# Ledger of designs, part 50: VHH binders against Flagellar brake protein YcgR (ycgR)

Target 1, 263 residues: Flagellar brake protein YcgR (ycgR), of Thauera aminoaromatica (c4kar8)
Amino acid sequence: MAELSTPSPASPAPLDGGRGDELEKFTLRGARQILQLLQDLITHRGLITAHTGGGHSFMTAVLKVDEERGRVVLDPSPDPQANRRALAAPRLTCVTQLDGIRIQFPLVGLGEGQDKGRPALFAPLPAEMLRLQRREFYRLQVPLAHELSCLLKAEDLARKPVEVSARVIDIGAGGVAVVVPTGAAEFVIGGTLPACRLALPDGEPIELDLEVRNLNRQTQRNGTEQLRVGLRFAALPRAADTRIQRYIFKTERALNAKARGGL

## First folded at step 19 (VHH)

Design ND1 (from LD83 with L100I)
Fold by ESMFold2, look of step 21:
Structure ND1 (fold): chain B 263 residues (1-263), chain A 121 residues (1-121)
Amino acid sequence: as target 1 above (263 residues)
Amino acid sequence: QVQLVESGGGMVQPGGSLRLSCAASGFTFRTYAMSWVRRAPGKGPEWVSYISPLGGSTDYADSVKGRFTISRDNAKNTLYLQMNSLKPEDTALYYCARDIDLWDSGKFDIWGQGTQVTVSS
């Protein structure tokens, strides 16, 4: 098995655009709500990762909301190249998190200037802000020892029904990511896989419908090809949701306890 | 315990340079704007300079523009003031101050003990 990477802390990545319909119910569009949320970021001194495209980002903060001019005032980067990338970008995707709440919003029309002699970056107020509880964005990396699997009811290259037992590599409230050998089945983004079975350690497998959201080919260290399949829960009964959240919670606690009490 | 400790003051001839440091502890330094404030003999406090939380925006009192440079190292929780072309009127006790207001300066909740700068022949 390929060694899973444990990356150093990195800038939070924007949520996948393929989740757009699911995220609409968490999207704030009212001017008063947006102003209040921006003020909350100022009050709690929330640090923001601003993504400029091409894999580049920089740290910033909302310093002030200028309601008179309908603008936010952002802390420029001390790195001039980061500022140039930000000003050249057609939009910034701003991501932050305060006490279990993830906040994401676009800024367009970013400009450079001064306010009473103080240089800053300025942008019109965002037209929308995404506000998610931790439960809605968190994905647990499944320990290999758990051998979590999901039985997929898919089709092979010949369009014949096939059942594929896929290893679950991460799991969250909205779905799982699995790996399968390349060619084990055909997957299409947007396609549905009805009546799959997710095997959790406690209790009987959960029967659920899955929707394919993303596909990535990967080559393991031993040279074998595998396909990472991002799957969304299409319809999730409350009982199934509860069992999944319980698994995530228990596993997190176990992993955190081991880290604190390390040998 | 929240603390700010200034250092680097001393006696300097006119035209000389000094670099002040301020060590911050007990709070998340990089989330606060910071300022330098000075108090000359017989005078009230005078704001000198501002720096934004991540260091991308700076501002200065007119009396020090072009001569003083504020900076910060958020990895070391340290604020700096480079003071060049010093004049006798720069003689003062210099404080670093934690600025509650991220942009509109002047709401300082924590101050250091100060470091004395004396500019004289």
Scores: ipSAE 0.679, ipTM 0.885, lowest interface PAE 1.1, mean pLDDT 87
Fold by ESMFold2, fold request of step 20:
Structure ND1 (fold): chain B 263 residues (1-263), chain A 121 residues (1-121)
Amino acid sequence: as target 1 above (263 residues)
Amino acid sequence: QVQLVESGGGMVQPGGSLRLSCAASGFTFRTYAMSWVRRAPGKGPEWVSYISPLGGSTDYADSVKGRFTISRDNAKNTLYLQMNSLKPEDTALYYCARDIDLWDSGKFDIWGQGTQVTVSS
């Protein structure tokens, strides 16, 4: 039998989020935390994709953290053109994954040089590092056939309670995105919607408190306006979290099986 | 099972050349820095050369600079040492060694049985 198992690719793409506040809670800024995470990359021999801009990247590794000089030592590329692009770039976006943990960090001020005659690339320690487990960054696009909905307990313009059934567009460990008709309720960024109900296919609805994180107005082809509402789960009970992760896993596996096409 | 197998040694005249190879198996070769180490008759081990995991950085002992070239082919899991202008003092058993550290070479956790290089007339 042919083996389909391969090592994890060394080229994970950067997270492209225009929403820095959603990733901030996963961003390490403490000097001790940064040094430890860099050392973990060295200890586990993590391979890094360094993005230099313009769609270009090269593979590298952190060879050493030089605490005395406040810098990292990087493996140069054997391709001189990759090294020239890296040195010309105003910053590198470094991306790697270690045992299911996604790590992303910027390096600025990259230079070439030698340490006691041994050539390398050098950069000051990064000021921040992003560290995410897969469940913290993955968002499943919900198939229409699943008809996932969330009953929102919101208020109208007159501050009176109103219930809105909203279609769930995507779902992850931290929340959902839904679509509602414009004017169905008043939503305020930062506002809390208590006791909403998320309907999953595998049981009774989950009662959740939700926080409004973003609002995006959309005009449909027929001229009708809708809102895409980004909602964060408040304190999510363990049982609810388990059900959500199981739904995501099962649905992802089913979609991947169709994409593989058999044989 | 981690294994390093050296080959390419032999007898040459002074001024001659040899190319050593080292086949690696049982570990993810491209995530390790690698070195060549030699042991001359009646002497202890001497570090010869270093190459970084992805091949972008190399280093040499002063006694071999300009004469030896280390390289690696990560697609083939193979380490090389091109040895030119060989001298009688290069006579040694040459080992392919896996560095424990990615940058500061000098401590190794595995090497093979070695391949003999003999330079004499």
Scores: ipSAE 0.726, ipTM 0.894, lowest interface PAE 0.9, mean pLDDT 86
Fold by OpenDDE, fold request of step 20:
Structure ND1 (fold): chain B 263 residues (1-263), chain A 121 residues (1-121)
Amino acid sequence: as target 1 above (263 residues)
Amino acid sequence: QVQLVESGGGMVQPGGSLRLSCAASGFTFRTYAMSWVRRAPGKGPEWVSYISPLGGSTDYADSVKGRFTISRDNAKNTLYLQMNSLKPEDTALYYCARDIDLWDSGKFDIWGQGTQVTVSS
């Protein structure tokens, strides 16, 4: 009987800084707010994934907030190698969830030391903390069977209007990620694609404006190059938002039911 | 129900070794700091050792430093205390305790029933 190692819950990856402008409204910079949020992490015993770069991370916790010294006390890893990586890193990206809220914050100037003879990691208080509700950061991986598509109105290299049918690979309340063939159109980060059409399974396509937020070239196993385009909903009507939310909710429920062996 | 159950106590000669275990249930073990506390006959409770939630930080009373080692297995919800070079003064009822705070020691909200350790010639 092979003990199916329950896959360790995938350490939440840091949100890419490319969404900087959109995330500003969710970023706390006030000293009191930061202290309160750190205290909340302690009170609720939140475990933190600390990313050190290079694809490495370790689990930690805020053990104490030292307001007098302006520092946080972190639980070292039981793995000495993880601690060495952390101390060598110019910056830690800390990610956690508290009551369905994603919290992300940088730590700079990490050091090891002792408090009253007890070993710990220490860092200055973060200058900022990102606080996002689940609805704001969650991206549903679209099942292949749903065949979601988005008709993009873009331009080619000659600035000639072109329409590109793109496969939607993930969707959230704030936007979609799509895949297009390389060279199908020219995309500029920060550029707006007006009057695009998002096709959902439950009805007519939704007309909406999209803003290009990120571009990633991907090479498939077969050697074919594709472009992944991250798109933000620039102007989403209320009715469209409701439909998108409904689709996400329904799909998540179905996926969860399957995972529980109920279907 | 929240519960801590100690085991591994017994009688040993001076200089001997014992390994205590504490099985935790009814709460998210990996998110709590844990401690060992002992009570010798006719004496009050004495804090022995501390371990952080992830096990990266440990602390010991001066009386046991260099002889005792605290550890935990979060996958098994189990706390351990390896006791080496035991002395008659180590004779006590040993309790596993859940720390209220993650860092500040000395306050506990859950206790086991204890396991007896007797060091005698």
Scores: ipSAE 0.877, ipTM 0.958, lowest interface PAE 0.4, mean pLDDT 90
Fold by ESMFold2, fold request of step 20:
Structure ND1 (fold): chain B 263 residues (1-263), chain A 121 residues (1-121)
Amino acid sequence: as target 1 above (263 residues)
Amino acid sequence: QVQLVESGGGMVQPGGSLRLSCAASGFTFRTYAMSWVRRAPGKGPEWVSYISPLGGSTDYADSVKGRFTISRDNAKNTLYLQMNSLKPEDTALYYCARDIDLWDSGKFDIWGQGTQVTVSS
């Protein structure tokens, strides 16, 4: 079968630090696990985006794991300015994918030098590597036609219970983003909203606890202010997780089929 | 399906220059380290030069260092060897070779038919 041309994927952005506690369960810290994953990147010729800060990055690859010296050998950029930025950075955040698995790891102490006369970038082995399946980082943009909603059990300014029906704009394995009118309730970053109800199309609403992770005010074209609330699922039961993943999978499949069929 | 095709060889006087090209197809070129290897008349293969997958690292045999420059254009799937200050001892069949290893070169799984470089007056 002939190989078809495919577009190159956009450079993966690092996962933000606000997800650190949630990502710990996917973080490898064992030396043997780290060596094996680095070797897998070499064997599969994985290309890596190395982020140097300030919105700058460069493409690289792990060329070798030097166990004797406890370091990785990286392909320098052909752009000398990218190399200078990398060497000046206090750390690199390396991001790549291997067989649909997202891999992210820090490198600190990057230096340049030669190994047997061959120039490269070198860094000590990373102390940790993040390894995520697609479901663990993917966020579905909810189609408007689904009118997906979440009943939030929150409090008003006077600390009195209030229920707010919020439209869900995206959903993933770890949470949802919703919109509510500004002033509908008082939300505190880090606060917990117990016994909220997520309405999915395929059955009874799911009862779940939510943690407020971010708040962003938005002004719509008509002058109405709304609040985008980022919510994390707290202690999500297996059954609820399964239903959420099934919704995401079925919706994504339906959207892909519609795009192909043109009907 | 995997193919390497060298070109740009020819006859040149000592002190002259040539630019060799190697067109790659049938594999993801930018994920492989590449080398030039040459075979002089009556001799075995001699490694000439190495370039890393993304082009950031290059290396040369002592016999060509300072005279030859390896480069690659990953958008065009093409490897190059700029050969300056050519000497009669550079006369050889030059091969483009795909390295098995990304860093520790010396073993190649694919090479082309070669292009002849002859340096004489």
Scores: ipSAE 0.693, ipTM 0.887, lowest interface PAE 1.0, mean pLDDT 86

Design ND1 (from LD83 with L100I)
Fold by ESMFold2, look of step 22:
Structure ND1 (fold): chain B 263 residues (1-263), chain A 121 residues (1-121)
Amino acid sequence: as target 1 above (263 residues)
Amino acid sequence: QVQLVESGGGMVQPGGSLRLSCAASGFTFRTYAMSWVRRAPGKGPEWVSYISPLGGSTDYADSVKGRFTISRDNAKNTLYLQMNSLKPEDTALYYCARDIDLWDSGKFDIWGQGTQVTVSS
């Protein structure tokens, strides 16, 4: 019945899911993950903008996930025209936010009906949900006890191949910072180091290409000189990205648990 | 501080009408399902009506269907109950209630102090 704000064509527009593979690393496809994210929207009372095409949208919410029937229950619009557009659309593109994280998912096969006498809109569970973290560049300070290393395939001053085992001092979704002894190799800002190996605690080392982004000379307390090298992940495969994010998540949770009384 | 304040009660003859209001404050009103609940003298609470967070879905107890209409104005943080064709059996203290569940109603965490409706000759 009441429209709280006037929707505009520019806001909040869906992201185009067909623009190459850049969104794939943020896409959830596991049934358990999708159910949990939908439940999080219910628990946190997320309001959803549902786009019906042609620049039209309406506000809704997920009221319930009916796992037995494999469907979501949506709050109909009090505007009958919005409901008619939604039912006529081949799909809804739902956009919302949870704790500053953008969430987007399609609903197809929307229908209207009643559940125990209450009118609602229903749709099958989405097959995928896009979840974009706004803190993609967070850098975890690597605990010394982990002794994380990265094998760099670089060149010496004579342009001959050398391998340098570098200690990882911080790690994020987009790269690492490492330290190496001064003179161990020649690093050039903008240069690419192909086929490096990042050793995480579990599993085989990750083979990846790195790009040099910054260089800083440092003198340690014992007088030893070292070079801090900032490295960006180039063309990171999805599996490698998942392993890196898992390491960051596990380590951060373990550090928080120790701060709160151990586990 | 979370608060619900009902108003609009009073004494009416059978067949009369009243409109109850409930002013909400201290929380994001439009993200909660809301209900009206009533308590007749000497009786336990009786659920009367439900409305979904954005107002697209409503439901009523059989005893009030066709006579009562629930509505909300999310811009004004206000819940309403239009009561028509009132009967002596509708005499009760009426509360608005915030539902912790969005769909499967039945657990209310915040209540107003109520507004009295009395229907008598």
Scores: ipSAE 0.691, ipTM 0.880, lowest interface PAE 1.1, mean pLDDT 86
Fold by ESMFold2, look of step 19:
Structure ND1 (fold): chain B 263 residues (1-263), chain A 121 residues (1-121)
Amino acid sequence: as target 1 above (263 residues)
Amino acid sequence: QVQLVESGGGMVQPGGSLRLSCAASGFTFRTYAMSWVRRAPGKGPEWVSYISPLGGSTDYADSVKGRFTISRDNAKNTLYLQMNSLKPEDTALYYCARDIDLWDSGKFDIWGQGTQVTVSS
């Protein structure tokens, strides 16, 4: 019944923010919004993982927001090497959570100093903060019994239209991953599949434009070859977004209740 | 229940040393700044030292700078005060205190029972 070790908590890794106007709608840039969110971190005693690059990070906290001087006060590491890495880094990528919401922000221009003789790390207020609800980064693994499918409006090698019914294996707010038999259609990374239809258990299928983001060929145990296609939702209507989020929430709650109810 | 328990006090001669400990329980110790506060006989409370939640920043009253060292071990939920070169005026009941503020000390919501330090001439 006992294990040699318990699961260890892992520090949150930064989200890939490069080239990221896809993240823009979750980015706070208003000075008052940023000040309030930083103050909320102080009030809730949020611990922050500060990434310095090269796979290095250290634990810190926002101790104070000095609005008059336009800076944050951070708890230095008791490890001097971590402080040296932080001060040498061109930017710190800070990651934390507040009430289940992921928060990520850069700090640039980190320096040593003191306030009333009390040493700390200081940085100008961040110009932006990402605030991501779980739904914006979470991918539900779709139970096989749900038989969730997506009708893809694609083309074959001869550039002729073909419709492919694909099984959905995971779903999130930004897209789906599907599987199809190898050779069912030609997919090109960056290509757009207009007017696809996502079938959810409740109601009529949702009409969506999809963009191909990745392709992986896979061989199953029985020797059958499949193609895993990662698809991004293009502009998603609010009603469609609501239905997808409702499906994810209901399904996850049901799966968690079954896992707990087995005890 | 939130609890702070001080220990390590005693009697020493002037110039001697003591190390105080404070065991914390019932709260997430590493998310709070902590302070030592002392109360000499017939006097009000005097703030002695501060340490930040993760231990990277410390501060001291002028009367103890260079002689006292605050530290913490967040894995053991324990706060320490190393006191060197003790003087008769350091005689006091020493309290471990939980700071409500993370940076500006002076608002404490939980105190220990205190541990007595006596420096006899």
Scores: ipSAE 0.668, ipTM 0.878, lowest interface PAE 1.1, mean pLDDT 86
Fold by OpenDDE, fold request of step 23:
Structure ND1 (fold): chain B 263 residues (1-263), chain A 121 residues (1-121)
Amino acid sequence: as target 1 above (263 residues)
Amino acid sequence: QVQLVESGGGMVQPGGSLRLSCAASGFTFRTYAMSWVRRAPGKGPEWVSYISPLGGSTDYADSVKGRFTISRDNAKNTLYLQMNSLKPEDTALYYCARDIDLWDSGKFDIWGQGTQVTVSS
């Protein structure tokens, strides 16, 4: 009876080095962001697959974030051999999912110990956490209460410069969709709108260049015609990208909490 | 519906053993820390034991340490309490409880109906 060796789940291929710049956009390095994400894993009871190398892994969870000691408390495996492997590993690769987003982070310096008399695994806080959101496709529907707006610098039919305040209806890492009154400006697909201003609730408007990607005329229930404009971020400063991502993350969290019956 | 159902209680002589079971339903059992809590006649509730979501961490009250063993089977959605060297003082209604927090014990949001354990000569 040949023991069919169930093929060991292939170690997640090292994220190929060439996508490094794109991965940086998805990598959290801020201490506060990391702490928040770890806390979110606790709140949402996220189970983590910790890879120890050699094709071995075990299931764990973040039980606690100890900010004072700068460490995470992890649930040990019920398998002593798995724990031994974990402790011998120079690095753990932790993989989990939160709200459909893959999260990956390294832990180094794993140790065993006790907290309040309970056995646990301990590691220093990760230096980085990767959130692999298919950012390219995700659009947050902006709550009406947030009243996000974008000041568009466009042209009218006479090519006269006009400024149009547009309501933002969705936002993603790659751009925004806005609604403008019909006839407020002329938009050309592929055209660039320079020096626009995106207003977020958390501070001063963000100046950015926008590229028109799509146009869709919509008739409202009241019979009023509006133009939905899909806009890509043509040039986005890093600081602006960070703010946008923070807004999206915060809003998604709030929406999900509300959906789960959270106050 | 979220539910915990205890079983395995009974009458036993001092020095005897019992194994309690708690069947969980209506929630993702493997993501919750679980505890046993007991209530003796005329006394308040006493925390007995804790187990982490994956079962890698356990904790016990001093009164039961070395005698009781908490365990779980996440595939069966079942919590266990092996009780050895039972004493008359262990006589209580034993409850399975779901911990609100993963690590901090003492707060529970779901309870079973309890199972009676009586240790008498």
Scores: ipSAE 0.887, ipTM 0.957, lowest interface PAE 0.4, mean pLDDT 89
Fold by ESMFold2, last read:
Structure ND1 (fold): chain B 263 residues (1-263), chain A 121 residues (1-121)
Amino acid sequence: as target 1 above (263 residues)
Amino acid sequence: QVQLVESGGGMVQPGGSLRLSCAASGFTFRTYAMSWVRRAPGKGPEWVSYISPLGGSTDYADSVKGRFTISRDNAKNTLYLQMNSLKPEDTALYYCARDIDLWDSGKFDIWGQGTQVTVSS
């Protein structure tokens, strides 16, 4: 039997800046650091997803850093519509990974032109580049079989304490997303939920302070409403961080083994 | 094993057309710029055409502009050269070459065996 081709992972979406303070410590702003990171992308032939807005993107690469003109040279798309969207966009958000390191940077002022008759897309050097270890951006989609839950210590509509058991749908180094029945509690974006408890398979629940980052109402096919709550770890003890990272690593390893046909 | 295999050469009359193909294997084709290079009888190698890794930028030697078209199919790991309005001066052994640099062509680390194109009346 022929070996099956494995498709590439889905193109990474840009990280939402949300609260810019969390990402600032991973942001390079020095000119020499930016030039070196761009050179690393060229040397290692990193493929880049350039997001043009409206849910559109195209694949590109940094072909050269033109230091004398202070610009990057990008591979245009062979699709003319992708190039038109890129040139019309006020900002390109470029995302790539290199050996598990996520790299994201904006390009503004994108133009089309030629260098000695060779066409390309050109933009000024970015003023900043985000550089993250995988654990700092990755969100594991929690398998339903794990029944991962987080006990939220919140308030109901009557402003009385209530404990809500919420199913965890994704988890990363910086937080979780959960779902709860609509009306189970009142949540306020920016609000803090102290002493919540995250139940992991490998021991007693972890006590966590959580901050509400987003809320989305969802309607199920049977008309039942639920609330998706995005929660940030407000202050994560080192031991808790270690347990969360171990859970993510172990679960991803197990999922990868099943994908390769191992049981 | 990194490999480039050219095909599609042959004998044609002046004014004719040929389409060269180059099958790539053993490396991530879509991350490399590619070129066609030719060697005519009694001459050294001559760069013919360049294409960027994702296919959005192409370039040609003056001697072939308007007559030759380079393209690539990254899903099939294949490079192409469509040659129209062929002249006797186009007679050469044509090589598919992998550029070391993504933008500045002329430095190649892997070549195929070549495919012969002969244009004569």
Scores: ipSAE 0.707, ipTM 0.891, lowest interface PAE 1.0, mean pLDDT 86

